# VHH binders against q9y6x5: the designs that were tried, part 100

Target 1, 379 residues: q9y6x5
Amino acid sequence: LPPKLLLVSFDGFRADYLKNYEFPHLQNFIKEGVLVEHVKNVFITKTFPNHYSIVTGLYEESHGIVANSMYDAVTKKHFSDSNDKDPFWWNEAVPIWVTNQLQENRSSAAAMWPGTDVPIHDTISSYFMNYNSSVSFEERLNNITMWLNNSNPPVTFATLYWEEPDASGHKYGPEDKENMSRVLKKIDDLIGDLVQRLKMLGLWENLNVIITSDHGMTQCSQDRLINLDSCIDHSYYTLIDLSPVAAILPKINRTEVYNKLKNCSPHMNVYLKEDIPNRFYYQHNDRIQPIILVADEGWTIVLNESSQKLGDHGYDNSLPSMHPFLAAHGPAFHKGYKHSTINIVDIYPMMCHILGLKPHPNNGTFGHTKCLLVDQWCI
Below, E stands for the ipSAE of ESMFold2; O stands for the ipSAE of OpenDDE; V2 stands for 0.75 times the mean of E and O plus 0.25 times the DockQ between their complexes.

## First folded at step 3 (VHH)

Design p11 (framework vhh_7uia_1; at its last look DockQ between E and O 0.01; V2 from the best seeds 0.00; counts 0 for: pae E 12.2 > 2, placed apart)
Fold by ESMFold2-Fast, scan of step 3:
Structure p11 (fold): chain B 379 residues (1-379), chain A 126 residues (1-126)
Amino acid sequence: as target 1 above (379 residues)
Amino acid sequence: QLQLVETGGGLVKPGGSLRLSCVVSGFTFSSYAMAWVRQAPGKELEWVSSISGSGGSTYYEDSVKGRFTISTDNAKNTLYLQMSSLKPEDTAVYYCARDKGYRYGSWYEPSYFDYWGQGTQVTVSS
């Protein structure tokens, strides 16, 4: 019968947390599996964009989820928490659960992974949960394991999303060792519960499990604010997204808006869309605004207001603080192998290979993940 | 033109229940996420709960998870907060608020909201 894969995301799990805190359950998982120490995510380093890149293998400019808040000038639609269920925003790519359902007689299951409660190309995950932050990890795990065992056609691809340590990272900041230690210990215990549940249900030996995250976290401060209102009057532009990457839609001449912004702060880079660094792969999409502001690590862009958050992400994807990790275990993976770095877009073609699916055109390179897999030659 | 009007507050005993309502006018309700934000006497504004414009995604502050339920009736342009197992610590003025449509990051805080109602008082006491 077909191979099975469970993809688990702990939102905002910064890679270096593994070096600075104890994770006995995660370490036991890794001993008999693989660890990728750093995953270089896509720009901008935010939740919706990176979760969609994991399951499509595409840069944000290609899959269309270019921020957590977006505006499409052609259709005049706005995306945020307001319109996250509108298929329009998700239809520029084909995520792996859609491919899984359409290429073979297989089902997909999802516990709140971004996009799984949306019909994308008229296909919704076979089993899914509407997003509700009050639903416990245990309830999400119970549903996923039930669907993995009791589905026809069989569930071969399943996803599970958890909001921590991102929420606590924002609230306390990653430098709050006391609060972060408590949160990370709880996450490690949840990983222990996950492994135990899969063993009890007879799934552990034949299931491939990937544990990863979408981004890291960096410390912010009330001492590191960029007041956009001191640069330019709001009557000159429409603000689409604010921090740490601001998306500016000019109401007047673009060059005039750019000139008012370009020297406003030494802690912010201002780009005309065509001047955005090529290495970001953040340029060729109508949802990317004519002017983009990129704050330096740890700086927050505000509108004559304070921000209460002590941690944030969204910054330059070359920053190690923005990188998550990837750990995996199962019949497809080597045991006890450590790898230094992969790109987050490389996860999709690897998962397609494990599931026997033909990947849609993507920005990942299968060669980058070959060394993780038992059925591949690594040279 | 744009108005948010809250009702349903009152005095309730610990362990009791209340349902708050917010009637919205002047904008397309389904195009914006909506929130409940509260302010206890002498304290700062605290975000309580949010719901996406489609009504498909709900978000809650940790202290209210399992006790409060946010919902919408798009045909009536009305936002609800069903509150159960109320505690003295829930005593506050509750505000209905509209999401700005952009973020100061990916974490919820009161600065994410642009239009606010007048508030409705909830008092939990014996």
Scores: ipSAE 0.397, ipTM 0.728, lowest interface PAE 4.1, mean pLDDT 90
Fold by OpenDDE, second read of step 4:
Structure p11 (fold): chain B 379 residues (1-379), chain A 126 residues (1-126)
Amino acid sequence: as target 1 above (379 residues)
Amino acid sequence: QLQLVETGGGLVKPGGSLRLSCVVSGFTFSSYAMAWVRQAPGKELEWVSSISGSGGSTYYEDSVKGRFTISTDNAKNTLYLQMSSLKPEDTAVYYCARDKGYRYGSWYEPSYFDYWGQGTQVTVSS
């Protein structure tokens, strides 16, 4: 039988939540599998870009999903979380569910993972759910497990996405111990439900399962605001993305716009596109706007309106508060092994190896995950 | 033209029951998640309950769990909220709202919804 892999994402699960809260079900999952304590994600540290990096192994500049909100100046198209179904945005890369179907004549399944309800390279997941935030985890899980058990060709790769603890992190802030404790307990219970269902269906022993996240969460405050309206007139630019990384499309001379913004706040770095630090791997794409603003950790870029968020993400990907974790269980993985850190792009070549797929060119390093796998030598 | 019209509000004594209805026009009802949101006097907008487009998944605010039931009739393009064991603190204007379906965000934020009805007043008083 071909190997099977289920990739699960809990949005906005910061790595250090594992140290600060109790997760009986997740800890049991880890005890019988592997843990990567910190995953360095890609810049910017937002939902769509990082989820697509997981399944392509590419930096954002390479796979073309460079933010949750994008604008293409040539086609005049817009991308957002409510307008994400145009293949134009996704076709700069080949996600693993497409590779899985095309290379081995297998089936893929998806429950609301970003990009899975869009035909990419004229290929869509054999089984998928259209995104609907009001669909329960249980319903998503039921569909995924049904497809894993009863499909022809067999489903060998599946994705499952859940919006928490990100939504609550935004609402309460990560430092609200009372509310976040409640939220994270619920997440752990969902993991328990996942494991229980897999066991009940006889999938647990043979299915490889990865539980991970796309980014963390940092505490924000009304006392840490950067108001762009204080620095530049709104008529001089178009705002493509706002906080904590603003994407600026000048309506006047770029240099003039830059000069008005460069000293706007000591808690914000302003970059011309060509001057974006190389370590971000966030330069070589036409969808990156001519000027980007990067707020310091915990600072919020605003216009005249006040932000209602007490937590946010999207900041420098070197910040620990932005890092998620990765846990895995199944025949491909060791039991009781913990690893300190990997890059988020390293997940793709690992998944390809598990599934027996030839990876597309990617930015991941397979060597970084060898210690997690039973069939590899640990470096 | 998209329209949401709420009905069923009124004055009721504590412990009483009401059934709210929201008739939707201008879009395919089953294609969208729907919600009830309420606003009490002097308070912010508060999410009460949500239901998936298919009706298979329901969600409730903690304060209304066990007392309120959200449901849909797709054939009638109607959203319902059955309210029982009503309390004075349930007094509010109740709005029918359409879910935007964002990948991040919260039902607790007004911006999470893109359309609302005009609302129906529910008053619970002895």
Scores: ipSAE 0.013, ipTM 0.298, lowest interface PAE 8.1, mean pLDDT 93
Fold by ESMFold2, look of step 5:
Structure p11 (fold): chain B 379 residues (1-379), chain A 126 residues (1-126)
Amino acid sequence: as target 1 above (379 residues)
Amino acid sequence: QLQLVETGGGLVKPGGSLRLSCVVSGFTFSSYAMAWVRQAPGKELEWVSSISGSGGSTYYEDSVKGRFTISTDNAKNTLYLQMSSLKPEDTAVYYCARDKGYRYGSWYEPSYFDYWGQGTQVTVSS
């Protein structure tokens, strides 16, 4: 039987939610599989970039999805809702579903994972749902399980994306125990439904399932605002992205713009592109703007003096609050094994191994994940 | 010169209707999503509705769904908000804003608005 893998993302699931809240269904999933307690994601710790890093094994500078809002200076294109489906943005890398479905007797399925409704390298996921946040988890799960069980050629790689707890984390903040407890209970129930559906359809024992996330969430406050309008006139730059990593395209001499910004707030680091810390791996792409502003954890960059969010992400990827977890179950994985940390780019070569795919060049290290796998020597 | 100008506010009784307009200049209107954001007296800014640059996708805050309709006329570079079944809690200053927001997630982030109009007052009172 060809190996099969389902990759599931619950957006914005901070790693320490597992310790601070009750997850009976997820804990049962982990007990029979593996847990990675912290996944070190890529900078910037935003949704599009990190979901693409999972499926390409690449840093953002290498795959070209460098933020949720982007500008390409060579083509003068803007990434937005009206052009988020242009393959131009996605074609700097080859995601795993493309590689998978180009193999003999294989197809791929997707329920709303970023990029799966785009023809990347002229190849779109074999079965997919156009993104629509109003579609219930149950409908997404019904489509995915139907495709996994009934398709010819067989679906060997599938993705499933859900917007929570990210949406609620932004709305309430991660420190709102009452509301986040309610939200996280619903997510655990959805994980229970997932496992039950797979068991009912006879898929559970022979399907590899990864449950992970793209980033965490940190608490914000009206007391922690950085007002750019207090430091620089809008006429001096084009704003490509705002918070917590602002992307600044100067309209005047960039050293002059830098000098106006460098002392704007003690809670914000201002980088010329060539001075961005090497540990971010966030420099070598034309879509990274000449100046970036990186807010300290829990600080919000604003143009006016208000923000309606109580939680946010996108901060320095060294921050534990930005880290998700990874859990996995299936024939490829050990049972009851716990691992401290991996890099998010390590997930790609591990998935390629499970599926028997030759990985494209990537930034992941297979050795970091081999202890999760039954067919690997760990010691 | 980038400019967003709101009009159409006023005083209306509960259950009434208003149409807000926002005339835009200084950028390619159809290339950007647009939004309406409101601020009630003594309250924080609240996202109301967004529309894609193509006009094909519309999004609404839960309390206004079925009562408000966002639309565009690209030939006139104008954004509209048709408000009906107005309630006293809809009383606010309504702002037109250019939206750069990302749409993966059910919650909408007002800090992703890069340019704003000066606002138009809507007052719903008996």
Scores: ipSAE 0.000, ipTM 0.284, lowest interface PAE 12.2, mean pLDDT 89
ESMFold2 (binder alone), look of step 5: mean pLDDT 80; pTM 0.825
OpenDDE, look of step 5: ipSAE 0.008; ipTM 0.256

Design p12 (framework vhh_surovatamig_d1)
Fold by ESMFold2-Fast, scan of step 3:
Structure p12 (fold): chain B 379 residues (1-379), chain A 126 residues (1-126)
Amino acid sequence: as target 1 above (379 residues)
Amino acid sequence: EVQLVESGGGLVQPGGSLRLSCAASGFTFSSYWMSWVRQAPGKGLEWVATIKQEGSEKDYVDSVKGRFTISRDNAKKSLYLQMNSLRAEDTAVYYCARDKGYTYGSWFEPSYFDYRGQGTLVTVSS
């Protein structure tokens, strides 16, 4: 009987929410499983890039999904929310569901994980749902559990994506205890529903389940805006991505654009592509623009307009506010073990090990996750 | 051709009420999230309220919560904003906007709207 894995993402679930709010269902899950208190994500700390890093084990410069909005200078193609289905953008890496289907002749199932409704290297998840934010968590869960029980070849890798607490983190900000408490209680109830459903269907004892997230959230304010229009005219550049990491494509000499921007705000760093800090691993890809602007935590880059966001992410990946957590339960995992920190790219080689797959070359280190696994010795 | 035409703006005294309407044409109205955004004199664009395709979910900026109500009538292809207990600070040009939609946790900004109307002026003054 091949091992099975369900990977669940709650978008924008900041690690320290676990310490500041009550999660009775998640706590019961962790009690009989493992908890990684902080997951250091990849830069930029955005949804599409980090979800793809989880399933490829690669930094953004290597897997090619470098932002939620992109421009490829070689092919002259634009990536936005309206054309994310072009395989071109996703083909620089091989996600785990593709490897799962090709190496072992097994099936994969997906409820809206970024990239799973796109054919990548001519392979699409065996069972999938097209992205639609109006579809309930219950419907996504019902489809995933049906596919886990009723598939041939068997579904051995399944993914489930949920938009909260990210949407509410943006609307209210992470410091709004009243609204965030309500949202996080709802998520805990969904985790309870997930566990109950798996138990009822006889899946719980033999299924490995990972609950994680792509990034955290930090508080923003109308008092912390950087108006790009005060520093440079729109005629000098094309804007590829805005906030909190702006991607600038110069229409004139790059050095001239850089000089207009470099002193724009004390709360923003301006980098020529070759000067981007090596620790970001955000340099070696044609989709990374010639000039990158990085706002300080809690600052929003705007074009002479207000921002509706009371919370945001995308900031420096060294910031604890940008870090999610990872919890896991199942036959592959120890019971009642807590680990401090792993890198988000470490999740992929761990998942490959659990499923018995040979990982594609990746930036993760299997040794970082050994202590979570029953079949490994970590000392 | 996508068109959004706002109406119902005007001069109102503080504490008064006003109902804004937006008539949509040139697209399948029932398939899109819709929003109201405003621009006060000398200020940037501010998001005010959003409503999901079937009216199942609604969100508001904090300053208008409990005072404003967004609604829609998909059969009439119309969006509404009922504004109660109006304040001088609510003075702005109000725009009806078609939303690009939520994508993988992305939050709405004025720049995420692919179409907006010409606007309707609301002046709250004694």
Scores: ipSAE 0.017, ipTM 0.461, lowest interface PAE 5.9, mean pLDDT 90

Design p2 (framework vhh_surovatamig_d1)
Fold by ESMFold2-Fast, scan of step 3:
Structure p2 (fold): chain B 379 residues (1-379), chain A 126 residues (1-126)
Amino acid sequence: as target 1 above (379 residues)
Amino acid sequence: EVQLVESGGGLVQPGGSLRLSCAASGFTFSSYWMSWVRQAPGKGLEWVATIKQSGSEKDYVDSVKGRFTISRDNAKKSLYLQMNSLRAEDTAVYYCARDKGYTYGSWYEPSYFDYRGQGTLVTVSS
């Protein structure tokens, strides 16, 4: 039987939630599998960038999905949300479902993972669902399991995306224990449903399952706002993305815009593109704007408006609050093994190894994940 | 072209009621979540209420819970906001807004709405 892999993402699942809340179903999953306690994501710590990094093994400057809202300086195109299905935005990398389909006559299946409803290098996931937030987790799971069981050529790589706990993390903030407890319990119940469905269908023993996330969440407040309108007039720039990383396209001389912004707030760093810290790997792409503003953890950049978010992400990727976790179970993985940290770009070459695929050049290091795998030595 | 046209605003005394309406055209109204957002004098834009495509799910900002009710009529392509027990702090221009849908990382921000009407003024004063 060819190896099979199901990659599941719960958007915005902060790693520290595992320590502060009870997850009986997830703990049962981990007991017979592996846990990576922290995954260091890519900058900026946002949904589209990090989901694409998971499936390409590339930093954002290399895969081209540099934010959830983007402007390309060369082509003059704008990307502002998930409804933009122009392959142009996704074509700077080759995601794993494309690699999977182009090697060994295999199929891929996708329940709403970012990019899977777009033809990338003229290849779309063999089975996919168009993005629609109103579709239940159960319907996504039913489609994925049907495709895993009934496809010819066989589905060997499948993805499943769920919007929680990100949506509730934004609404309530991660420090609201009462509301977050209810949300996280529901997610644990969904993990229980997932495992039960796979067992009932006879898939569980032969399927590799990865449960991960793209980023964490930090507490925000109406007391921690940076009003950009108090520092610079709108006539001087075009705003490409706002918070907590603002992407500024100057309408006048870049140095003049920079000088108006550089002392705007003690809770915000202002970078010319060439001065963005090398550790971010966030510089070498036409979609990265000439000036980037980076708010300190828990601070929200606003334009003379109230923010409805009590939680947010997008902050510095060195912050533990921005880190997700990774749990995995299946024939490729050790049982009962705990690992401290990997980089989010390391997931792609690990998945390629499990599936027997030749990875495209990537920024991940296979050695970082080898201790998770039964066919590897780790001393 | 997408158009959202609000009506029903006006002057009302504290404790009074108003019903806002929004007429939608140029898109498949029944396929979108819809919201009401408001802007008080000298303040930024504030989300007030959201309603699912089917009308089955509704959410509100805490300050209006129990006082405001959002509803929709998909056959008439109309969105409504019933405002009861009005307070001086509810004074604002109210906008009907089309929700982009959940965008993998944006939630109830002004940029979450891809179209907004011209607004209708609600003044709560005696």
Scores: ipSAE 0.012, ipTM 0.377, lowest interface PAE 8.8, mean pLDDT 89

Design p3 (framework vhh_surovatamig_d1)
Fold by ESMFold2-Fast, scan of step 3:
Structure p3 (fold): chain B 379 residues (1-379), chain A 126 residues (1-126)
Amino acid sequence: as target 1 above (379 residues)
Amino acid sequence: EVQLVESGGGLVQPGGSLRLSCAASGFTFSSYWMSWVRQAPGKGLEWVATIKQEGSEKDYVDSVKGRFTISRDNAKKSLYLQMNSLRAEDTAVYYCARDKGYRYGSWYEPSYFDYRGQGTLVTVSS
């Protein structure tokens, strides 16, 4: 039987939540598996970009999902207004489920992972659910386990996405211990349900399971706002994305717009596209706008309005608050091993190795994940 | 040209009800999350309620839960806010706002308001 892998994402699961709250079910999972304490995600530290980086092994400038809101200057297409299922946005990379299906006698299954309800390079996940946040975790799990057990050709790669704790992190902020403890306890219970369901169906012993996330969360405040309207008049630019990374498309000379923005706030860095720090790997794509504004951690860019977010992400990917974790269990993984840090782009070549797939060219380094795997020598 | 036009504000006594309406034009209304935001005298803008593109998901600020109901009619390109059991602290200018984002994830991300209407005044007073 070919190797099987289930990739699970809990959106916005900040790595240090593991130190501040009790996770009995996740801890039992880790005890017989592996834990990577920090996953260094890609910039910008947002949901769509990082979920696509996990499954392609590419930086955002290379896979083309450069933000949750985008504009392509060449085609004049907008992303985030009914164009979320347009293959145009997703076709700059080949995600792992497509590669898995292009190898003979393999199927993929997906419960809500970003991009899985889109035909990418004319290939859609063999089994998938159209995105609907009202669908319970239990229904998503029921579909995934049914497809893992009852498919021909066999489902060898499956994904499961859940919106929490991101939604609650935004609403309450990560420092709200009462609300976050309730949300995180519910997530731990869902992990317990997942493991129990896989055991009851006879899947547990032969299935590799990865539990991870796309980013963390940081505390925001009404005392930490940058009012963009105080910096520049709306007639000078088109706003493509706002906070905490603003994407600015000038309507006048780019240098004039840049000069109006450059010294407006001590809590915001303003970059011409060619001046964006190389360490971000966020420059070489037509969907990256001519001017990018990057707010300091915990600061929110607003348009003469208060922010409703008590928590946010999208900030500098060097910030520990932006980092998720990775836990894994299964025949491919060591038992009881802890690793400090990997890059989020390293997950893709590791998953390709586990599944016996030839990876597409990518930005990950297989050597970074070798210590997690039983069939590899750890140096 | 994106336009959002609110109506239905007025003077009501505490415990009363009002229904606000918003007529949208110049964009594909059914493709956006929509929100109601308000600004009380001398205060900043406060988010009140949000509704998903299909109307399937709704969220509210805690102070209005159980009293306010957000709804939409995509065929009519209209957004509504039914306000019951009104309190003096609900006094504000209410704005219809187009919510940019909310794709496969957080209720709040990228949840910023790229357009809002001129507003409609709600005064709750004896």
Scores: ipSAE 0.028, ipTM 0.538, lowest interface PAE 7.6, mean pLDDT 90

